# VHH binders against q9fdx1, part 30

Target 1, 300 residues: q9fdx1
Amino acid sequence: MEEDGSDWGGLAPEILINIISRLTIQELWTGPMFVQKSWLTVCRDPYLWSIFDLEPWFDSYPESTHLWSPEFEQKVDLMLRSVVDWSEGGLTKIRVRHCSDHALSYAADRCPNLQVLAIRSSPNVTDASMTKIAFRCRSLKELDISYCHEISHDTLVMIGRNCPNLRILKRNLMDWSSRHIGSVPTEYLDACPQDGDTEADAIGKHMINLEHLEIQFSRLSVKGLASICEGCPKLEYLDLFGCVHLSSRDITSNVSRLKWLKEVKKPDVYVPRSGDVAQTERYGHWRLYDERFDIQAMRI
Below, E stands for the ipSAE of ESMFold2; O stands for the ipSAE of OpenDDE; V2 stands for 0.75 times the mean of E and O plus 0.25 times the DockQ between their complexes.

## First folded at step 18 (VHH)

Design V5 (framework vhh_6fv0_2; at its last look DockQ between E and O 0.49; V2 from the best seeds 0.00; counts 0 for: pae E 3.9 > 2)
Fold by ESMFold2, look of step 18:
Structure V5 (fold): chain B 300 residues (1-300), chain A 125 residues (1-125)
Amino acid sequence: as target 1 above (300 residues)
Amino acid sequence: QVQLQESGGGLVQPGGSLRLSCAASGFDFDYYYMYWVRQAPEKGLEWVSTISDSGGDTYYADSVKGRFTVSRDNAKNTLYLQMNSLKPEDAAQYYCARESWEEFWKGTPFGMDVRGQGTQVTVSS
């Protein structure tokens, strides 16, 4: 039991819980869980697993074709299922990328108190698992289904009807005009949903309590915008960046009726039609891709 | 020093059964999640099953769920895969592997640091 070096396994469980609770999920899953059996027991304590958030790691890791592989997806699914089990129904926040219907269906069945679900860039999540989320996770307050191209307006209808506490919706689409990066599969970019007015109609009809909406690069027309503004009177934030079919007049005339609106991101910010990484760094509106690929760090 | 050795493969008719085993040495086997993965000719690695360090939690790919059962005997440092109702698409080289989160965060497929030489499963097709 007594060692000359560090012996993390000899600490009292209460002290271990305090130390472990201060770690990020990446730090936790790199080392402490697997050092000794006493750490394994503490790391699986349901109290530690109210939040499962991989976004800090995804934000720091360069985009690559590996992230889009079936192998990577299976690992994310396995990790999520493990945390669902360890949480014993206590998960309230899930933020991942590249998961599938299998892990989400598993979570929907077991996490009734879920408040936040973010599943950016998950090409194998469909309306099937999202319907289960809508019916079984009725406390949902924030949903991010950005870049999930197999999710349709049906999910928006089901979520709006069944999750009355929803305040934040993010449904950003890939920039269809920027096809120069090899790390995102071209076929996935080409499959991007193009029916912005149908999605906007679902939002306007069913999400009366929405306060924050992001629909970057949606192809909605002024008809869709009108539906949103009529149906979502509580909007405080509206992100229309890249919505190329909306004029400044369309936006001004519809947005003026939103009494609580604090910020609108407008589609008329410059977006190069055939821009590449070097060109987009100058304009700043490509910050999401730049930060994910760490392109500006390479200038040193 | 760390070693994994698979055995129990062979030729089986469709609908038949096989039991694979994996002998582990050189590490504290009961501290690690273990995987079964497989590779068919000219295809990439495919995850088959995961088992927790205690053996209390098991996970399966959809293609094998209900037909395969993973288990372990921590006293013997041995991992098992019971394969029932075998199909031609199950024919592959099967590997056991040790989970490594360091390798996962580096981007290594499946986040594994050690696997064996594999054992061949052939289904008469």
Scores: ipSAE 0.168, ipTM 0.475, lowest interface PAE 3.9, mean pLDDT 80
Fold by OpenDDE, look of step 18:
Structure V5 (fold): chain B 300 residues (1-300), chain A 125 residues (1-125)
Amino acid sequence: as target 1 above (300 residues)
Amino acid sequence: QVQLQESGGGLVQPGGSLRLSCAASGFDFDYYYMYWVRQAPEKGLEWVSTISDSGGDTYYADSVKGRFTVSRDNAKNTLYLQMNSLKPEDAAQYYCARESWEEFWKGTPFGMDVRGQGTQVTVSS
């Protein structure tokens, strides 16, 4: 059986780029990059790296405590930094999880054309790197910083002031999906930001062009909601899921001000009874809900 | 055959220094990120440090940051770990490992496909 060693090495770089451009990120990183040096060079073509999106991989991969390890974070940081280098400033979309200030600061300095930044579930992304993003990535249109507990309202102010094209903000504070039960470190859950109204004020005052806002499980009050509704008149989508300090009346009265609103998700959450071993106690803010809300009233 | 062989471990007093080496063979060493891991008795495997293929980028666990330095000599196919200001908590079997993207995408912890037999580091007064 003659090992038809198809000398793929003979392919013109242009052809190879065309082929490689059809591959997923996973396929690129597991195959062609390691075939030979010439292939590696082609795989690093800036044309291939205008978008860096790991979300499909994360969606296909089961939630694990390993994803929250420093080791995994380091790997993500490494990949992101590599992609930033290969893009030669042409990177416009970043969708990752579990990155840190190390990678984001690096990206901020080198990706002036960034339009989409999604970094959900990044516990070690702080104001340090996100402030840089605000100042350096002024073309930002979409920002997902969900479950990033070390980002403060001050950074939101900076983003609002420096990114006038921001249309989509996702700032969800807790992932209630069954997939994450037991996989998220308790210490991280305990660090969930509690200043909902301050963040709401930042959004309402500085992000006037928002069309899409997600603030799931925020502790914002009716005052915070009013600030958002007054300050963001272009809102089309508002997700208030898990915002337990808002009544239906509060929501109805304030969202009526939004002329372009197409959809609002309400704070309808199921709180399991204290006897149900539901790890709901992991979120410090849920303890407050147990005290204030009749569990019977939260039956979906 | 891909092989990694660690050396340089030994007994050292607290505050002392050691330099570990890892000899690589059977693969293109200069194309791979390499890292050090350690395992203390009755503890799980712990990441220590990573170095890029060219040696231009280095990463460290918080527990060793400022005390350990990873380096490599691609011409010699050798990975190094300079350990300064050693603490009792640093006592472990130290392994060098090759980074594998294939293993990474599979979700394998540490994303390694090959590691050495290890070298023992003991820190005792």
Scores: ipSAE 0.406, ipTM 0.728, lowest interface PAE 1.3, mean pLDDT 85
ESMFold2 (binder alone), look of step 18: mean pLDDT 82; pTM 0.815

Design V6 (framework vhh_7nfr_2; at its last fold request DockQ between E and O 0.78; V2 from the best seeds 0.00; counts 0 for: pae E 3.1 > 2)
Fold by ESMFold2, fold request of step 25:
Structure V6 (fold): chain B 300 residues (1-300), chain A 125 residues (1-125)
Amino acid sequence: as target 1 above (300 residues)
Amino acid sequence: QVQLQESGGGLVQPGGSLRLSCAASGFDFDYYYMYWVRQAPGEGREWVSTISDSGGDTYYADSVKGRFTIARDNVKNTLYLLMDSLKSDDTAVYYCARESWEEFWQGTPFGMDVWGQGTQVTVSS
């Protein structure tokens, strides 16, 4: 087996670790871990596992119905649990999709130094595992719970109260008007949170140090936006793309108090609320206008 | 030649028990996570259970959790599924399968490269 003139199995462990550390997670799981037992031991060295990031693979891989299956979720959970064990408490960044409460609860118990958690599109992550994350991973500085529709405002409250270093929050919701939703299960689309103002209030009341916020396709009103802008004075980036119930005027007037703001992504369409429109009419016409726009506005 | 062969299926009454076995040959059995997958008549395949290479970690689909137990004997190169409290909905052909991360990264459903022939389990009163 040492016949190649460049025998990897005869290398000092320090040299082998340096070689393996240059590999992506996909490359590690495809080859070196299954070449022979000596490589398996080196691939499990805690030095290699401060970061577990599957986003490059997910970004390059087309969406398919398979990704939403329990079998795929189980595979992601297996990888995450394994890396948690191999890291021996040293894991600081986790970026995956389609994991569950099982793997997150396991990680919360064992990764107290976690700084980044991104779990986009994880329909079986709930407030249960996120509460454990909030209490046990107090060094958290970045959280991405985009498209995690079983997570409620309770998680936002718990994270805000227990993770004072949080600077980045991503809570994007699914674009229900997009053709790209075809792979997404109907049950998941139906579970999409509708109470944007309650989430906005939790953010504004508890995340004073937030610098970067993404809430694409939230149904928040100007009241929710006001809560965020009043409660998060350090915001430098605010992504409101797809927030159809915010007018450009509402956004401009509320973000003006954010002295450090460098960028705002605005929604590209505006769907007015019936109450807003009715208040602009003379008394005799406000009820007719309200009835017409209530019917039309119920779609968006 | 890499092979998996299931046995132990049969007819059982609701509430009964069965033990399935899967004999593995032609590969280093203790290097691989192993799976049980089932297919009811007219349905697609459904993941049932997974066991780690050492046997120290086990995972179950919600539909069977608490009723089924996966186990392995790495000396005999044999995978087991112990099924208790069987229901009519458990009627299916049961397959053992070997995990393949190459298949997983290519997006193949289930991510498995070696399958057994299957063994029929029928739960009827």
Scores: ipSAE 0.311, ipTM 0.686, lowest interface PAE 3.1, mean pLDDT 82
Fold by OpenDDE, fold request of step 25:
Structure V6 (fold): chain B 300 residues (1-300), chain A 125 residues (1-125)
Amino acid sequence: as target 1 above (300 residues)
Amino acid sequence: QVQLQESGGGLVQPGGSLRLSCAASGFDFDYYYMYWVRQAPGEGREWVSTISDSGGDTYYADSVKGRFTIARDNVKNTLYLLMDSLKSDDTAVYYCARESWEEFWQGTPFGMDVWGQGTQVTVSS
């Protein structure tokens, strides 16, 4: 029985749009877009593409090395670029993972009204595309660049200077010790982390309106924390989980300056300061640090 | 029957050139993004290049960028890969594949639903 795709051909475009608007991105890409040309046209209506959010899919999908492959990245880039085209400049929220400079630069040039950008786990997003974002997407309110190792503190400075409406920043680093082993490529895990204090200084100096900050597993010191607390007086939420160079005392002392602070997530493991002297931060191989300091043994 | 068939592989010297072809049949070729993927001995599959349905957009892996050119002839239902400045590291079985978003969302590697049998490319002095 040739399922007569013809029966839906008579639906008014308005009805189709209403139906399609209720579909998930996955459903859109696997169904209506391929039924007929008329449906494809409707699926590309700019009204449907003010928001591009793949987080629900990523949350439902198990962590896999496949997600970190170039081919996966390429497909994410393709989708993002398509959505950018279809949005005709109306895209306000992008939530993706594993995209690259290719797609992000494309978006930066065409999405002046972007308010939310989440690009977690994008190893090939660099300062090149993020600088464009900073200059062209000045309405940015939320930025998630967690687990993006190629984004530097310079980008943070640029974002701070050009995006005065930024309220939420997520800049979490990966916990190399346990959670990502087997799912994240070793090469990426071993990548040199950004300097925590330098990033903290950038945040404190240029992001005065920040209300929500996540910097999990940052290597910032008490000096960095002080910079953040002094520079971001409006902070309501601060996530310092995994920041092993901060003591409880350091945290308490500095966050007390934040009058609007509602919640602070603290590290569950504290490294004694006396051991800090011996930890010549061989800024190199994260692995060498783990071998020397069983972080698990320090879990309170 | 939906089918992809690669051809044009062979032995070539370093610095040489080769042209691969992929003949498509059994489906509307001009509606699909097409891919080249290669697999070297003892290694996993590696994405090489992508071309849009119309041929207007092309994408390349960093390892082949500037050396390889993907093209298509929708009238002939044929996908091409022009390989210039070949290196020993380019030695692999080369596959053409059809894009599938369904497979993508299911988490299938590469997000492809149709693969050719592959053609061997050997770059050796």
Scores: ipSAE 0.739, ipTM 0.896, lowest interface PAE 0.7, mean pLDDT 88
ESMFold2, look of step 18: ipSAE 0.222; ipTM 0.597
ESMFold2 (binder alone), look of step 18: mean pLDDT 84; pTM 0.850
OpenDDE, look of step 18: ipSAE 0.000; ipTM 0.254
ESMFold2, look of step 22: ipSAE 0.227; ipTM 0.588
ESMFold2 (binder alone), look of step 22: mean pLDDT 84; pTM 0.847
OpenDDE, look of step 22: ipSAE 0.302; ipTM 0.621
ESMFold2, fold request of step 25: ipSAE 0.136, 0.000; ipTM 0.534, 0.083
ESMFold2 (binder alone), fold request of step 25: mean pLDDT 83, 84, 83; pTM 0.837, 0.846, 0.842
OpenDDE, fold request of step 25: ipSAE 0.700, 0.684; ipTM 0.872, 0.859

## First folded at step 19 (VHH; framework vhh_6fv0_2)

Design Z11 (at its last look DockQ between E and O 0.51; V2 from the best seeds 0.00; counts 0 for: pae E 4.7 > 2)
Fold by ESMFold2, look of step 19:
Structure Z11 (fold): chain B 300 residues (1-300), chain A 125 residues (1-125)
Amino acid sequence: as target 1 above (300 residues)
Amino acid sequence: QVQLQESGGGLVQPGGSLRLSCAASGFDFDYYYMYWVRQAPEKGLEWVSTISDSGGDTYYADSVKGRFTVSRDNAKNTLYLQMNSLKPEDAAQYYCARESWEEFWQGTPWGMDVRGQGTQVTVSS
């Protein structure tokens, strides 16, 4: 397949690198271009791999029920491991969903300059890989562990103690009180962290330089909010949407101490603790999990 | 054209062993991760194992860890699955698959290119 319409042979390396640098990740991973031998060497050039960001694709793909399968997770893990290798330690930003401890541990060992890690909705990421990230990736400035229900407050402690440059934390939880119609397994929803004050305490004690905090649907009480506001004096943005145990009075009283605060997102909806009586479908378009796959759908 | 041909299935007693083969042609085999998947009548497609393009990294479903071993011979363009300590629940049609990023980006659940007729593994208790 070297001699057909994908043949770019003979181009100066500088010209080919310029062309390839303008491609999206999806375009780079399209089969014919990826398997062409002359392009593979250039596609593996560390110059191209300081940033690995799949969020634009995830945002454009809203109705995928297979995202929770082990096979999808493995493909994301494979992609991340490949980019880690090609970057030769130069990765500074990773934004993915549905990866696992295996890929994160691999990245932690090999990407000491990591500044941004976003791993939204990764049910098989635990405190084990996150502890490794905390110890090995000490330049971390932004962490998004939203919807990662196997991560506990221990990760927040470890990250806060070992990553002094952390300025952005996103720890949004799924709406635990709503009846889910999407594809998220019930046992995963049941694992959702329930003690928001413990996480808030870890944040307040260890993340003094935090400027941006998102903790949507946390169960924190006013005690937890007070801990955050006292411990994070540099906060400029605070997202408390869905924090059902906080009143407007609780918020106003505590955020008055935050001298640089520019925006607060307040709880806007009451959601009963039983999701069966007041359902709010405000997260993406979650679908029911289909435990069977149709092999005929994969053939042409 | 891309071709994958599975072989080596058969009837075996519980605790027995089989070795499956997958002959590949029509593409640069050593550039691709390869997969084994299986399908039993009561289940959809189930992932079994993955092997890296060099063969240096292997991955297994929890249900087969310690019993199955995936390997490849890039000189022969052949993928293998050694199945030991077989159980009745391992009975299925087994397929090999090439990684497919085009199908991944198009939303196919597995991101895998399953093309062969498969090979039947039957475990008679």
Scores: ipSAE 0.089, ipTM 0.499, lowest interface PAE 4.7, mean pLDDT 79
Fold by OpenDDE, look of step 19:
Structure Z11 (fold): chain B 300 residues (1-300), chain A 125 residues (1-125)
Amino acid sequence: as target 1 above (300 residues)
Amino acid sequence: QVQLQESGGGLVQPGGSLRLSCAASGFDFDYYYMYWVRQAPEKGLEWVSTISDSGGDTYYADSVKGRFTVSRDNAKNTLYLQMNSLKPEDAAQYYCARESWEEFWQGTPWGMDVRGQGTQVTVSS
């Protein structure tokens, strides 16, 4: 019985687009795109590429050192660039991880209508590409640059100045705790985090329309928090989880200024008293704390 | 039948140059990104270089960056790797490979579904 390999090649493009539009990104990139050239052409229809979201896949996939490899980064970059090309400028949402300046700059130049950019865990995204994003993607409403160590407060300033519609900012730092141990390269874990107060100041000064802010494990002080609370009066959601330099009192006193605040996540961690050893600015120092401080004792 | 055939390997002195070729047949060569990978003795497969379908984008491992150049001639269905300033550490069996995305979605750093028999590169004084 010759399995009548149904020559799907004869489907009308419109029908094929309809079918393809129902597929996940993974399904698209493992199936129809590689059936034949004609199918690829259909898969490249700009209609299909207004949104590029790999986050569901990343969420389903366990953390691995392989994801942090240059080779994997390259694959992400290639995919993103392709999608950017296919979108013909219609791309409005990008959610990826482990991309680099190479792809992000490319996107910045070609996606003027970008509203959502999430590039979590992108170690080789720097101020260079992010500055381009700030200037070229002025319709940006949501930005997630969590765990991007090469992005500085300068980028935050540029984003604030150029993206007035920004409502959501996620700038979480990695928890040096057990969750990332073994999956994230040590070199990256040991990288010095940005100055929390400097970033907080940038946010407070330039992002007046923020409604949602996540700055987990920031080392911002009460001064930084004050800057945010003063400068971002529209905040509805504030995540301060892991912010070890903030006391409960500090948080309560400052967030009370936020009239629209619906939820605040507190550090739920031990706040070292002013006299305690200057927490070295490097994530690697947190490992020392884990060794010295019973994590259980740090649970407030 | 999909086939890749590498050639151009040989013995060179440190600092020397080689040009590898990979002849592709049995598939639309211009449709695929192509890889060079290598395997040194007692080591696993190492990614060396990637070139896009059109040849417009090229990528290199840090270990070969600035020394190796990947190129392709789609009209001839041939992939090339120019290797300059060869080092003893470059000694390996070199393979050309066709890109596959299946491995990507499985969390592998890079994927290939078709690979040639390889060509041996030896670097010795």
Scores: ipSAE 0.489, ipTM 0.722, lowest interface PAE 1.0, mean pLDDT 86
ESMFold2 (binder alone), look of step 19: mean pLDDT 82; pTM 0.826

Design Z12 (at its last look DockQ between E and O 0.80; V2 from the best seeds 0.00; counts 0 for: pae E 4.5 > 2)
Fold by ESMFold2, look of step 19:
Structure Z12 (fold): chain B 300 residues (1-300), chain A 125 residues (1-125)
Amino acid sequence: as target 1 above (300 residues)
Amino acid sequence: QVQLQESGGGLVQPGGSLRLSCAASGFDFDYYYMYWVRQAPEKGLEWVSTISDSGGDTYYADSVKGRFTVSRDNAKNTLYLQMNSLKPEDAAQYYCARESWEEFWQGTPFGLDVRGQGTQVTVSS
């Protein structure tokens, strides 16, 4: 665009919205909304807000304890609520982290055509708001509730029963076998859900159309894996990284039922025996051990 | 040149009320969401309330919901906080602050760039 020093505030609204529609969310929120009042009204046009996706920013920003603070969460909540309002019911995709039940319940009431919901690392999202999502956002095709440790298997049941178009579920948990000291609050790590078989059973019983499943660091046993493989015949992708209670034999024998399966990620993580080894190894060094060591570590 | 000046703090008994004011100058006040934050001794900043640029939407921390009311008068460039049913745990230095999305994107707590000198609220214990 030509640089002439003229004020952009005199542009016709349709020209402004075309320019603004090419910006990332971060760019939009940094500059155009503060040029003039006329730009602010264009930046809030529902046309711009069918998709609200903060994952690019989160991916580029280093993890820190501040992101887990109530203060940061409230800012994310306020941003999401604003976009919900500006969208006037037109939001189809939401991808954020560190939001809460407050903003999610607000979105559930107002965004009935939602197809994608990703709310990774949202410790104050519970079954309360997720029940509203299940009931009111029935077009949902992708759900990412990874690292949302206050969400239980009840949400999985409700989503499975009420969202028949669900094809992608991501329910990854924090690494319970290694320390995350630094960025993630210790009390949240200690609250990590422990009942992987109950969640696996909910998935297998209610999500027959699932094509892509991620359950990293789930504590499911072969019983849970069997339930998933029996109940989700359309699976094409299965991520079991960190599922240390599953052996390669367990995986091979159960995934044979999945005729469409294209990829399985193995549970390649070190699990030291109680009292044998201090937690001194980096997560990435576990592959130095023999497969027999990992199999023996999973023996109960 | 951008300035925020808080006033209206003081000493009250538990259950009492105070009304804080924040006079804004040097910027287009009605373009910005405005915040009330507070800081008790030896504690970090705590979010209290937010109000939209028009004043049509208000948001409150759970600890103050139902007791505090935020408002603004864009013609007078002034932000207000009506505090009712005050408790000893509400005692703090109260600041008004201006929203900054640039600060938010850089990871600054609250995403705020300008705040006043603050006004002290003290509640008898």
Scores: ipSAE 0.148, ipTM 0.564, lowest interface PAE 4.5, mean pLDDT 80
Fold by OpenDDE, look of step 19:
Structure Z12 (fold): chain B 300 residues (1-300), chain A 125 residues (1-125)
Amino acid sequence: as target 1 above (300 residues)
Amino acid sequence: QVQLQESGGGLVQPGGSLRLSCAASGFDFDYYYMYWVRQAPEKGLEWVSTISDSGGDTYYADSVKGRFTVSRDNAKNTLYLQMNSLKPEDAAQYYCARESWEEFWQGTPFGLDVRGQGTQVTVSS
């Protein structure tokens, strides 16, 4: 069997780039980059790195404790930094998970044209790097900071003030009841410092152009919702799934103010009457809620 | 056969310096990102530093940043780690390792496929 060693080494770089551009990130990093040095060089062409999206891989990869390890985080950070370098400032979309301030700050300093930033489940992304993002990435249109517990309302304020083109915000919190048990470190689940109403106020006050908002499992009250509905008149999509402090009446009365609203996802859980659940409790005490509430029994 | 061999470890006092070396053989050394990792007693493997294939880019853990310097000589197939201002917390078995993206995508912690036997660094007064 004549090893048809078709020396692909003779392909014009332009052709090779075209071929490589059709590959997934995983395919790119496991295949062409290791064919030969010339291919590696082509694989690092800035044209290939206007978008860095690991979501497809994450979606295909089962949730595990490994993903939440410092080791994994470090590798993600290294990868992101490399991509930032290769992009030569042309990076417009970043979709990753489990990155830290180390990589995000690096990106913030070098990606002024960033339009999409999704950093879901990044426990060590803090206000420090996000502030840099706010100031340096003013073209931001989409932000997903779901399950990032070290990001506060201050970041939301900064993003709102500095990113006037923001249209999509995802700030979902983890469902403490079922989905993350066993895979997410318990310490992280317990450490969520989010104040729903404070964040809602920040959104309403500073994100007037918002069209899409996801705040699943937020502890915002009717007051917070009112702030959002008043401050974000262009909202077309609002996800309030798991917001247990909002009644159907509260939602209906407030979202009626939104003239462009196309879809609202409502909580499908029982809303305790005023007095049953301390509205002032920090989200960080979800474990306490698990003890007090049977989520299954609360399903409407 | 792909081989990595670390050397240069030893006993130093706090504040002292060591230079580790890693000799690579059996593969195109200049094609791979290389890693330094370490394992202290009763601790897991810890990332220390990464250097790009050409040596143009270097990365460091926060714990060693400003104190350690990774370098490489591709002509000699050798990886280096200059360790300055050593602390007791730096005491560990140090390994050089080769990057493997295949391993990364398979869910391994560092995405490494080959490492040496390691060299022991002890920091004691």
Scores: ipSAE 0.405, ipTM 0.717, lowest interface PAE 1.1, mean pLDDT 86
ESMFold2 (binder alone), look of step 19: mean pLDDT 80; pTM 0.811

